# Designs tried in a protein design chat: VH-VL binders against Arf guanine nucleotide exchange factor sec74 (sec74). Part 6

Target 1, 130 residues: Arf guanine nucleotide exchange factor sec74 (sec74), of Schizosaccharomyces pombe (q10491r548to677)
Amino acid sequence: KVFKLGILIQNEKVRKDRLLSNREVGVILTSSQLMFFKNVYWISGLLDQLEDFKRSHSFSPCYFSPHLTSLSADYIIPLSDLVAYGDGSRIENELYSFSVKQKNQRTHVFSVTNVDELNDWLVKINFVST

## First folded at step 18 (VH-VL)

Design x6 (from v3 with heavy chain K99R S101T)
Fold by ESMFold2 at other seeds, look of step 19:
Structure x6 (fold): chain C 130 residues (1-130), chain A 121 residues (1-121), chain B 112 residues (1-112)
Amino acid sequence: as target 1 above (130 residues)
Amino acid sequence: QITLKESGPTLVKPTQTLTLTCTFSGFSLSTSGVGVGWIRQPPGKALEWLANIYWNDDKHYSPSLKSRLTITKDTSKNQVVLTITNVDPVDTATYYCARDTYPYSDTFDIWGQGTLVTVSS
Amino acid sequence: DIVMTQSPLSLPVTPGEPASISCRSSQSLLHFNDYNYLYWYLQKPGQSPQLLIYLGSDRASGVPDRFSGSGSGTDFTLKISRVEAEDVGVYYCMQGTHWPYTFGQGTKLEIK
């Protein structure tokens, strides 16, 4: 089961005077894991398909191309001991960042351009991971 | 100028609890991303990481020592405290505290001078 | 836990000569953000450690340019282009990509 999908920005401070390259990453939240995709073409296409489906007023299920079960992630984080929390950097060039803490690896930092989207990611990741 | 200084007993008997305090100046744990870690070095041996605490009270412990370690902070006093329970002669080491500016990647960029703790009967 | 293996463990050098220290990790230190959280520290005799290199290759403030770090993934190298007497001490690599943070065994650099 997919709880949320979207494109996040890998735009974290590594030093106070520089940032990462603003890489877009595709993210799928399932019942058991976060799946990350460096090639966002497929995720962007899935989001476009969902938007087209909403406009079509179809009564049938939305079918994705490629099929969601056939996707191969570049990186996977299991949800069993994972939490997400907001970063204190609200002044980041119109970006809102949050951290995804994992017990065995350095925290991952992602950004979105919309505070409502930030809060939605935080709520959903933490709900599913508990 | 940023400084850290370790304080605590120099001699502790086996089974006792060792309490170490890191007092620092020139930075604050109220600052996002800032933390303090503890590292020890047994005489003539390599460095060993023990624990970290961050501004948001996030904590990490060495798994092999986790049951015996407690790290806490007092932001208003610029202090971090490490407690090691049930000490043993293998805990004899110089104990350092160091600043960690996570996520800014300058991990342990400033160290205290260290304090030697001997565990002996 | 990630094992950090340094070589050599003892490094006698003649002043003015180059030196090279290797650090290998049991797992990749490359984070999904494409950074390697690999650090080099120098502990001079009787002193606390000092940060030399972070992120595998970046010099800490005040570190001379004769020190350089390189590598990615599991294999990292610290080079000193021209060793000076003040460079003696024990060099440690440390990884910060994975919890727990782990240090190498140390490389003792001494003047012959």
Scores: ipSAE 0.309, ipTM 0.771, lowest interface PAE 3.9, mean pLDDT 84
Fold by ESMFold2, look of step 19:
Structure x6 (fold): chain C 130 residues (1-130), chain A 121 residues (1-121), chain B 112 residues (1-112)
Amino acid sequence: as target 1 above (130 residues)
Amino acid sequence: QITLKESGPTLVKPTQTLTLTCTFSGFSLSTSGVGVGWIRQPPGKALEWLANIYWNDDKHYSPSLKSRLTITKDTSKNQVVLTITNVDPVDTATYYCARDTYPYSDTFDIWGQGTLVTVSS
Amino acid sequence: DIVMTQSPLSLPVTPGEPASISCRSSQSLLHFNDYNYLYWYLQKPGQSPQLLIYLGSDRASGVPDRFSGSGSGTDFTLKISRVEAEDVGVYYCMQGTHWPYTFGQGTKLEIK
């Protein structure tokens, strides 16, 4: 079951001369995992399909193309293995960031351009991880 | 200039608690992404990572030693403290603290001179 | 834990000749951000370790150009294009992609 999907900015400090990487990534939050996609085209298409479904006022269930369970994520973090946190502070280029700390790998840092979207991600991740 | 210096006892007895202090200058743990780590080296052997602490009080411990390790910091005093409980002769090593610039990915770019700790009855 | 395996463990070299040290990890060090958190340190006799290479191939400040790092994933190499007497010591690789951080066993570089 999908709780949220969207496109985030991956902004990590990697080198001294470049403090942020600023790469777009697709993210799907399910009941058990965060799934990450480097090719954001699929996520953009899914977001468009979801908005079309909502506008149609259909009583039929929404069917995605491609089917969500057939997607192959580039990286997956089980919700049992992560902690997400952030202070909602705006950073350079009007971004708001949060961190995904992992049990066994280096932390990821992601950003969005809207503080309400940031808080929605954090609320939903914390809700399903309990 | 950036410096780190380890201090603590040179000799401890088995079962005692070893307390090591890293005092540093030229940087601050108030800076986002900055941390300090502890690494040890038994005489004639390889380096072994022990623990890290970061500006936001995030902590990581070597899993094999986690039950015996405690790392803390005092940002205003530029100090990091490592405690190892119930020491044994196998804990005899030179202990180093080093700066970890996690967001810059220059892990352990500056090291202290090290302090030799001998665990012997 | 990620095992880091260095080869050779002992490296006698003739001054002025090239040298190469291998480091293999038991799992990929490639992070989702496409960087390998692989580091090379040199511990000269009687000294603390010093950082030579970070992120697999980036040279730390003040490190001579004759040192270079390469590789990705699980196989990494440190090269010295022309060994000097000051290069003697023990070389360690370390991975920082996964917790816990782990070191290789060391490669002792000596003048023959």
Scores: ipSAE 0.368, ipTM 0.792, lowest interface PAE 3.3, mean pLDDT 84
Fold by ESMFold2, fold request of step 19:
Parts: structure tokens; sequence; C-alpha cells
Structure x6 (fold): chain C 130 residues (1-130), chain A 121 residues (1-121), chain B 112 residues (1-112)
């Protein structure tokens, strides 16, 4: 089951003297994992399907074509070992950042352009990961 | 100047609890991304990571020792404390604390001088 | 736990000659952000370890440019283009991509 999908901005400071990379990344939140995609082309198609589903006001589950299980994510984080957090503060160009901490890997930092979208990601990730 | 210094007992008996204190200066655990880690080295053997603690009180432990380890901090005193319960002669080692500047990726860029702890009856 | 395997474990070297140390990890150290959190430390006789290389290839402050790191994923190499007497000691690789952090067994570099 998909709880949220979207395109996030990856902005990590890995070196002391470097600016943020600000790479676009496709992200799918399922009941058990976060799935990450460096190529966002197909995510755009899935977003279109989701928007069409929302306009229909259907009470049935949203099914995607192709099935999300047929997609090959570039990286997967199991929800069992993570927490997401952020303070909702605005940064340059009205970007809002949150962190995804893994028990077994280094932290990821992502940004969105809307504080409501930030909070929706945080609420959904932390809800599903409990 | 950034410094770290380990302190604690030099001799501990088996089954006792070993408490080590890292006192540092020149940086603070109030700074985002900053942490302190503990690493040990048995005489003549390789380095072994034990635990880390960060500014936001995030903690990580070596899984093989997790049930025996506790790491805490006192930010106002610039101290980090490592506790190892139920020690055994295999815990004989030089214990180091080191600064971990996550996310800046300079993990363990500055180390203390180390303190030798011998576990013996 | 990620196993870090160094080779050779003992490295006698003639001063002025190059040296090379290999470090292999049991899993990829490449993070989704495209960095490898791989570190090299030197422990000189009687001293605490000091950082030489971070992120696989970046030289720590004050480290001579004769030291260089390379590699990605599971295979990493530390090279010393021209070994000096002060370079003697034990070299350790460490990975920081995964918890727990793990060290290699060490490579003892000695003057022959």
Amino acid sequence: as target 1 above (130 residues)
Amino acid sequence: QITLKESGPTLVKPTQTLTLTCTFSGFSLSTSGVGVGWIRQPPGKALEWLANIYWNDDKHYSPSLKSRLTITKDTSKNQVVLTITNVDPVDTATYYCARDTYPYSDTFDIWGQGTLVTVSS
Amino acid sequence: DIVMTQSPLSLPVTPGEPASISCRSSQSLLHFNDYNYLYWYLQKPGQSPQLLIYLGSDRASGVPDRFSGSGSGTDFTLKISRVEAEDVGVYYCMQGTHWPYTFGQGTKLEIK
C-alpha cells in the first residue's frame, strides 16, 4: 500500500565547504518502506495517475499502472529502523527541510517548497513507521 | 585548540562496572551535527568501535556489546560518559574518545590520548 | 556488521618507494548521496590514531599530498607515493556508511 509519493529535493551537506546539491529525487512511501528514484521520469507519470484518482473522488484504493512492485528503486529504506524529523523552518528560496534518520545508515536530508507538504511527509512517514 | 581526554580507573575487577569520562574543549555538543565516539584497542590488536552520541542525544552502540554499554553526555560540562557493565579480562584495552563531526564526514578527526584499562582479578 | 578486510597485514617498505594498502568491505559503502564513507587512519608508534583520508579520497587537514585514497563501493586503496620514515605505524580503514562503524584489521607499515 502507497501512503504518499512525490518528488523531493535532496540537499545534503557532506563536505564542510560545499553548497547543497539540490538534486531531485522521486520518493514513494509504502506501508513498509521508503523507495527512492534518481530518475524521476516515471514518478511524474505516477503523480498524474494519482491526481486523476483524486479528481474522481473514488472510495476504492488507487491502483497504479504499472504496479509499483514492478518498479526498481535505486534505494530502499525499511520503515522499521527510521525516524523523520524537522522543525518546519524555511530556508533559501522557501525550501523546507526534514531529515530521515536510519538506524543502520547515515541520515538523509530532503526539502520541499511548501510547509504543508513538509508536514504531510513527516506525519505520514512517522505514522507508518511506528 | 580542540582536545579530548579520557579518564577513569586503570584497574577494574571482573564483573564490575567500568565508567569512562571523556572531557573535551574547543567544541561543544550544543553544535548541530557534532558527536563524540568511543573506540577501544586491546593490547597489540585492532581498533574496535564501541558507541557514539550526538548533540541531539542520538546514540549508537556496537551490537556485540550493546547490552553492556551506556553512553551519556553532559553538554554544559563538555563531557561524555561511557559505562561498560560486567567487565571481563577481554575488555582490557586502551580506550579512546574522539570527535565525530556528522554530517560533515570528518568522523573521528580528533582523538584523545587514550587510557589503558586492565580488567584483572 | 560490515566486515572490513585489509591487505597486506604487514608491509615492509624501503624509504622513498611507493606503498599501497587495500581495504575491501563486505557491503557497498556507497550512500544514496553518491559518497563512500570510508576513512583511513594512521596510528604511529605510541600515539593515538590520526585521520588521513575521509570520504574515500579526501585528504584531512595537514596530511601530506603523498597520501592519496581511491576506490568506490567495496574496494578502496590508500597509496603513499614516496614513503618517509615518519610514515611508519599501523594503518586502519574504517567504514561509516553503516552502523555499526567497523575497522579493518590494520596494516603495519615498517621500514625494511
Scores: ipSAE 0.271, ipTM 0.759, lowest interface PAE 4.1, mean pLDDT 84
Fold by ESMFold2 at other seeds, fold request of step 19:
Structure x6 (fold): chain C 130 residues (1-130), chain A 121 residues (1-121), chain B 112 residues (1-112)
Amino acid sequence: as target 1 above (130 residues)
Amino acid sequence: QITLKESGPTLVKPTQTLTLTCTFSGFSLSTSGVGVGWIRQPPGKALEWLANIYWNDDKHYSPSLKSRLTITKDTSKNQVVLTITNVDPVDTATYYCARDTYPYSDTFDIWGQGTLVTVSS
Amino acid sequence: DIVMTQSPLSLPVTPGEPASISCRSSQSLLHFNDYNYLYWYLQKPGQSPQLLIYLGSDRASGVPDRFSGSGSGTDFTLKISRVEAEDVGVYYCMQGTHWPYTFGQGTKLEIK
């Protein structure tokens, strides 16, 4: 029950005298959770597999290697415990950001390079939220 | 030079509403990531966080006091206002406002001088 | 709410000697971005609190090298390498990783 997967840019400005970190994080949206991965290598491979599958127009199921059920997330937020939002504004360097606000923890800020991708994340998160 | 100053009554009777104003200079709530928080300190006791408000009007309240607290801002006047309803003697404290630069993580890097509010009959 | 526990609560120190204050949190303060939102404040007698340390170990502007912060997760330490008369006051730790923000009980540092 994966609704979306992708790579986001974590661009939190934590110290005034530092450039934005621009750390890449892998993200998987399921029916109940938003899962985060610091090592994005395998997610990049999954995205490549998905794109190859779309181009093939196969009638067979799309297979991922490795299987998604074998993954260990570095951080998990239940959809019942979060709100995702963006103001639609464009950040310098052609990044578009949204925030993930949690009930009991400091907000996270993530960016993508494509406004359609931003809107797709927000729409899908809102669709599966409780 | 960055300054914050608390103002409001010094004596309030139980059940009344306490209104405190933080007036600041040298920074603006129009700046992304900037906020102001309120912290209180009962005489001889530890600091207690009350509420925060940010440039984008995002607000956070102490859960134990949330039903009694309201925080608002007027960006053009460089003011933040905290109200506390139905006060009791337990609310006697020095009240501080302080700058919070979320997400820069210099939380409460500059404080006002504080204002003592006594709740007594 | 995250409970912040300081020790010791009272810290008499001979001038020129080192001092160490412990702060423990009931839950990890390590955010997904790898920072600990842990702060140290000093409230000198009759004054407002002032920020000494942020993010567990970073000194605020104008804070002498004598002050250093360390730790991660749940255990944090503030050290003063050589205590001076101006260091007298109450030291508080605070966590900002979780809502609500919470303070420790304070450690009163006195010279004698």
Scores: ipSAE 0.359, ipTM 0.778, lowest interface PAE 3.1, mean pLDDT 84
Fold by ESMFold2, fold request of step 19:
Structure x6 (fold): chain C 130 residues (1-130), chain A 121 residues (1-121), chain B 112 residues (1-112)
Amino acid sequence: as target 1 above (130 residues)
Amino acid sequence: QITLKESGPTLVKPTQTLTLTCTFSGFSLSTSGVGVGWIRQPPGKALEWLANIYWNDDKHYSPSLKSRLTITKDTSKNQVVLTITNVDPVDTATYYCARDTYPYSDTFDIWGQGTLVTVSS
Amino acid sequence: DIVMTQSPLSLPVTPGEPASISCRSSQSLLHFNDYNYLYWYLQKPGQSPQLLIYLGSDRASGVPDRFSGSGSGTDFTLKISRVEAEDVGVYYCMQGTHWPYTFGQGTKLEIK
């Protein structure tokens, strides 16, 4: 089951000269894992399908093409191994950052363009991961 | 000028608790992404990571030693404290604290001088 | 825990000649952000370790150009283009991609 999907910005400050990897990353939150996609083409299409479904006011389930379980993620974090938290910082691009702490790996940092989206990601990730 | 200095006992008896303090200057744990770690080196042996603590109180411990380690900080005093419970002679080592800057990937870029702790009866 | 394996463990070198130290990790050190959190330290006799290389290939401030790091994933190399007397000591690789951080066993570089 999918709890949220979207596109995040990966903007970790990794080097001293403050160059960032401002890469867009597709993300799907399921009941068991957080799935990451470097190619965001498929996620954008799924988001369009979801928005069309919401506007249709259908009582039928939303079906995605392709099926979400058939997608091959570039990276997967099991929900048992993660916690998400916001550090409250805003960067110059008016992006809002949060961290995904992974049990056995260096923490990941992602950003979104508004605070409501940030809070929705944080709430849903932490709810499903408990 | 960034400096770190370890302090604590030089001789400890088996079963006691070892408490080490890292006092640093030239940087602050109020700075986002900044942390301090502890590393030890038994005489003539390799370096071994023990624990890290970061500005936001996020903590990480060596899994093999986790039940015996506690790391804490006092940001206003520029101090980080490591405790190791129930020590035994294998804990004899030089203990270092070092700065860790999480967002800039300069892990352990500045080290203290180290303090030798001998565990012996 | 990620095992870091260095070779050779002992490295006698003639002054002025090149030296090369290998570090292998039991798992890839490539983070999802495309960086390898692989570090090289030098511990000179009687001193604290000092950082030489971070992110696999970036030299720390003040480190001479004769030191260079390379590699990605599981295989990494530290090279010294021409060894000087001040380069004597034990070289450690360390990985910071995975918790816990782990060090290699060390390579003792000596002048012969």
Scores: ipSAE 0.379, ipTM 0.784, lowest interface PAE 3.1, mean pLDDT 84

Design x6 (from v3 with heavy chain K99R S101T)
Fold by ESMFold2, look of step 18:
Structure x6 (fold): chain C 130 residues (1-130), chain A 121 residues (1-121), chain B 112 residues (1-112)
Amino acid sequence: as target 1 above (130 residues)
Amino acid sequence: QITLKESGPTLVKPTQTLTLTCTFSGFSLSTSGVGVGWIRQPPGKALEWLANIYWNDDKHYSPSLKSRLTITKDTSKNQVVLTITNVDPVDTATYYCARDTYPYSDTFDIWGQGTLVTVSS
Amino acid sequence: DIVMTQSPLSLPVTPGEPASISCRSSQSLLHFNDYNYLYWYLQKPGQSPQLLIYLGSDRASGVPDRFSGSGSGTDFTLKISRVEAEDVGVYYCMQGTHWPYTFGQGTKLEIK
């Protein structure tokens, strides 16, 4: 089951004198995993389909094209091995950031363009992680 | 000028708890992204990472030593404390603390001078 | 844990000549953000370690241009274009992509 999908900004401090990066990454939150995608083209299409579904006010299930199970993630983090946290404040270019801490790999930092989206990601990730 | 200095006993008996304090100046653990780590080096041997603690109290331990290690901080005193329980002669080493400036950038850019701890037989 | 393997373990060098030290990791150090968290340290005799290279190829502040780092993934190299007497000591690589952080065994550089 998919709990949330969207596009995050990869805006990390990886060098002392500069930030990395302005790269968009696609993210899907399932019941057991966060899945990350470097190619965001198809995520944008899925978001457009979801928005069309919301506007239609349909009571039927939302069907995605292509099917979500046919997609191959570039990186996967099991929810059992992570926590997400952030401060919700704005950063550079009015971005809001949060961190995804892993047990066995270096922490990832992601950003979104509005605080409601930030809080929704945090709430859903931590809720599904229990 | 940024400095770190290790302090603690020079001689500890087997089974005792070793307590080491890192006192630093020129930076603060109130600064986002800042941390301090502990590394040891047995005489004539390679460096071994032990533990890190960060501004937000995130902690990481060497898995092989985790049951024996505890790392804590006192931000107002600019101190980080490492304890190692149930020491053994194999724990004889020079112990270093080092700054980890932002977990996403250069790690252990400034080191203390180190303190030799001998665990007697 | 990620095993870091250095080669050679002993490196006698004639002053003025180049030197090269290899560091190999048992698993890729390339993070999803496309950086390798690989570090090189020099420990001079009787001193604490000092940072030379971070992120695989970036020189730390105050490190001479004769030091350079290269590589990605699992294979990394530290080069000294012209060894000087002050370069004597033990060189360590360390990885910071994965917990726990792990060091190589060290490479002892000596002037012949």
Scores: ipSAE 0.400, ipTM 0.795, lowest interface PAE 2.9, mean pLDDT 85
Fold by ESMFold2 at other seeds, fold request of step 19:
Structure x6 (fold): chain C 130 residues (1-130), chain A 121 residues (1-121), chain B 112 residues (1-112)
Amino acid sequence: as target 1 above (130 residues)
Amino acid sequence: QITLKESGPTLVKPTQTLTLTCTFSGFSLSTSGVGVGWIRQPPGKALEWLANIYWNDDKHYSPSLKSRLTITKDTSKNQVVLTITNVDPVDTATYYCARDTYPYSDTFDIWGQGTLVTVSS
Amino acid sequence: DIVMTQSPLSLPVTPGEPASISCRSSQSLLHFNDYNYLYWYLQKPGQSPQLLIYLGSDRASGVPDRFSGSGSGTDFTLKISRVEAEDVGVYYCMQGTHWPYTFGQGTKLEIK
């Protein structure tokens, strides 16, 4: 089951050149894990399918094309291994960041374009993690 | 100029608690992404990471010593404190503190001089 | 814990000759952000370690260009194109992609 999917901005900053990559990444939150994708084109299609399904007011489960089980994530974090939190920092006036802390790997930092989307990610990740 | 300096006892008896203070200048733990770590080196042996603490009070400990380690900070004093409980002669080492900037690339870019701690009865 | 294996452990070098030190990790150091958090430090006799290379290949400030780092994933190399007397000491690799941070055993570079 999918609780949320979307496109996030991955913020990468290195002291040497102060470049901020602002790479787009696809993210799927399931009941058990966060899945990360460097290719976002298929995620956009899934978002469109989800919005169309919600408008249909169907009682049936939403089925995706392609099947979510056929997707090959570039990185996966089990929800038992993570904590997500916002730090309130703004990178730009309309970007809001949050961190995904993992037990055994360096923390990931992501941004969204508005605070409501930030809070929705945090609420849903924390809800499914408990 | 960025500096760090370790201070604490030079001799500690087994079973006692070792408390080390890192005092630094030229940077602040109020800065997002900034942290301080502790690394030790037994005489004639390799470096061993012990613990890190960051500006947001996020903490990480070496799993082999985790139950014995406590790291804390005082941002206003530019200090980080490491406590090692129930010390043993195998804890004899030179102890270093070093700056870490996370998620940045410059892990342990500036080190203190180190302080030798001997654990013996 | 991620094991970092250095070779050789002892490296006698004639002045002016090149030197090469290998560092191998038990797991990939490539983060999802496409950086390898792999570091090289030099500890000169009686001194604290100093950072030479970060992110596998980037030289720290003030490090001569005769030092270069390369590699990705699990295999990394530090090269010194012409060894000088001031390069004597113990070289350590360290990984910072995974917790806990771990060091290699060290490579002692000496002039012969």
Scores: ipSAE 0.394, ipTM 0.793, lowest interface PAE 2.9, mean pLDDT 84
Fold by ESMFold2 at other seeds, fold request of step 19:
Structure x6 (fold): chain C 130 residues (1-130), chain A 121 residues (1-121), chain B 112 residues (1-112)
Amino acid sequence: as target 1 above (130 residues)
Amino acid sequence: QITLKESGPTLVKPTQTLTLTCTFSGFSLSTSGVGVGWIRQPPGKALEWLANIYWNDDKHYSPSLKSRLTITKDTSKNQVVLTITNVDPVDTATYYCARDTYPYSDTFDIWGQGTLVTVSS
Amino acid sequence: DIVMTQSPLSLPVTPGEPASISCRSSQSLLHFNDYNYLYWYLQKPGQSPQLLIYLGSDRASGVPDRFSGSGSGTDFTLKISRVEAEDVGVYYCMQGTHWPYTFGQGTKLEIK
């Protein structure tokens, strides 16, 4: 089951004198894992399909093309292995950042363009991970 | 200038608790992403990572030693403290503290001079 | 835990000649951000370790350009293009992609 999908900005600072370029990454939150996709074109299409479904007032379940089960993530973090948290000191260019701490690996840092979206990601990740 | 200095006993008896203090200057644990780690080196042997603590009190311990290690910090004093319980002669080593800048890629970029701790009866 | 294996463990070199040290990781060090958190340290006789290379290939501040790092994933190499007397010591690789951080066994470089 999908709890949230969207596009995040990967803005990890890896070098002292450089920030990782603001790369967009597609993200799907399921009941068991976060799935990450470097190619964001298809997730934009899924978001469009969801909006079309809402406008149609259809009695049928929302059906995605391609099927979500056919997607191959570039990276996966099981929810049992992660914690997400916000860091109020990471606001740059009006971006709002949060961290995903992964068991046994370096923390990942992502950003969104507004605080409501930030809070929604944090609430949903932490809710389904308990 | 950034400096770290280890302090504590030089001789400890087996079964005692070893307490080491890292006192640093030129940076603060109030700075986001900054941490301090402990590494040890038995005489003539390789380096072994022990523990890290970060500005947000996030802590990591070597799994093989986790039950014996405790790391704490006092940000206002610029200090990090490591305790090792129930020491044994195999814990004889030079102990280093080092700065870890987690948001950056410069893990352990500045090291203290080290302090030799001998565990012997 | 990620095992870091260095070779050779002992490396005698005459001044002016090149040197090469290999470090192999039991698991890929490539992070989702496309960087390898692989570090090289030099511990000169009687001194604390000093950072030489970070992110597999980037020289730390003040490190001479005769030092270079390369590799990705599981196989990494430190090269010294022209060994000098002050390069004597033990070289360690360390990985920082995964917890716990782990070091290689060390490579002792000596002038002979």
Scores: ipSAE 0.292, ipTM 0.762, lowest interface PAE 4.1, mean pLDDT 84

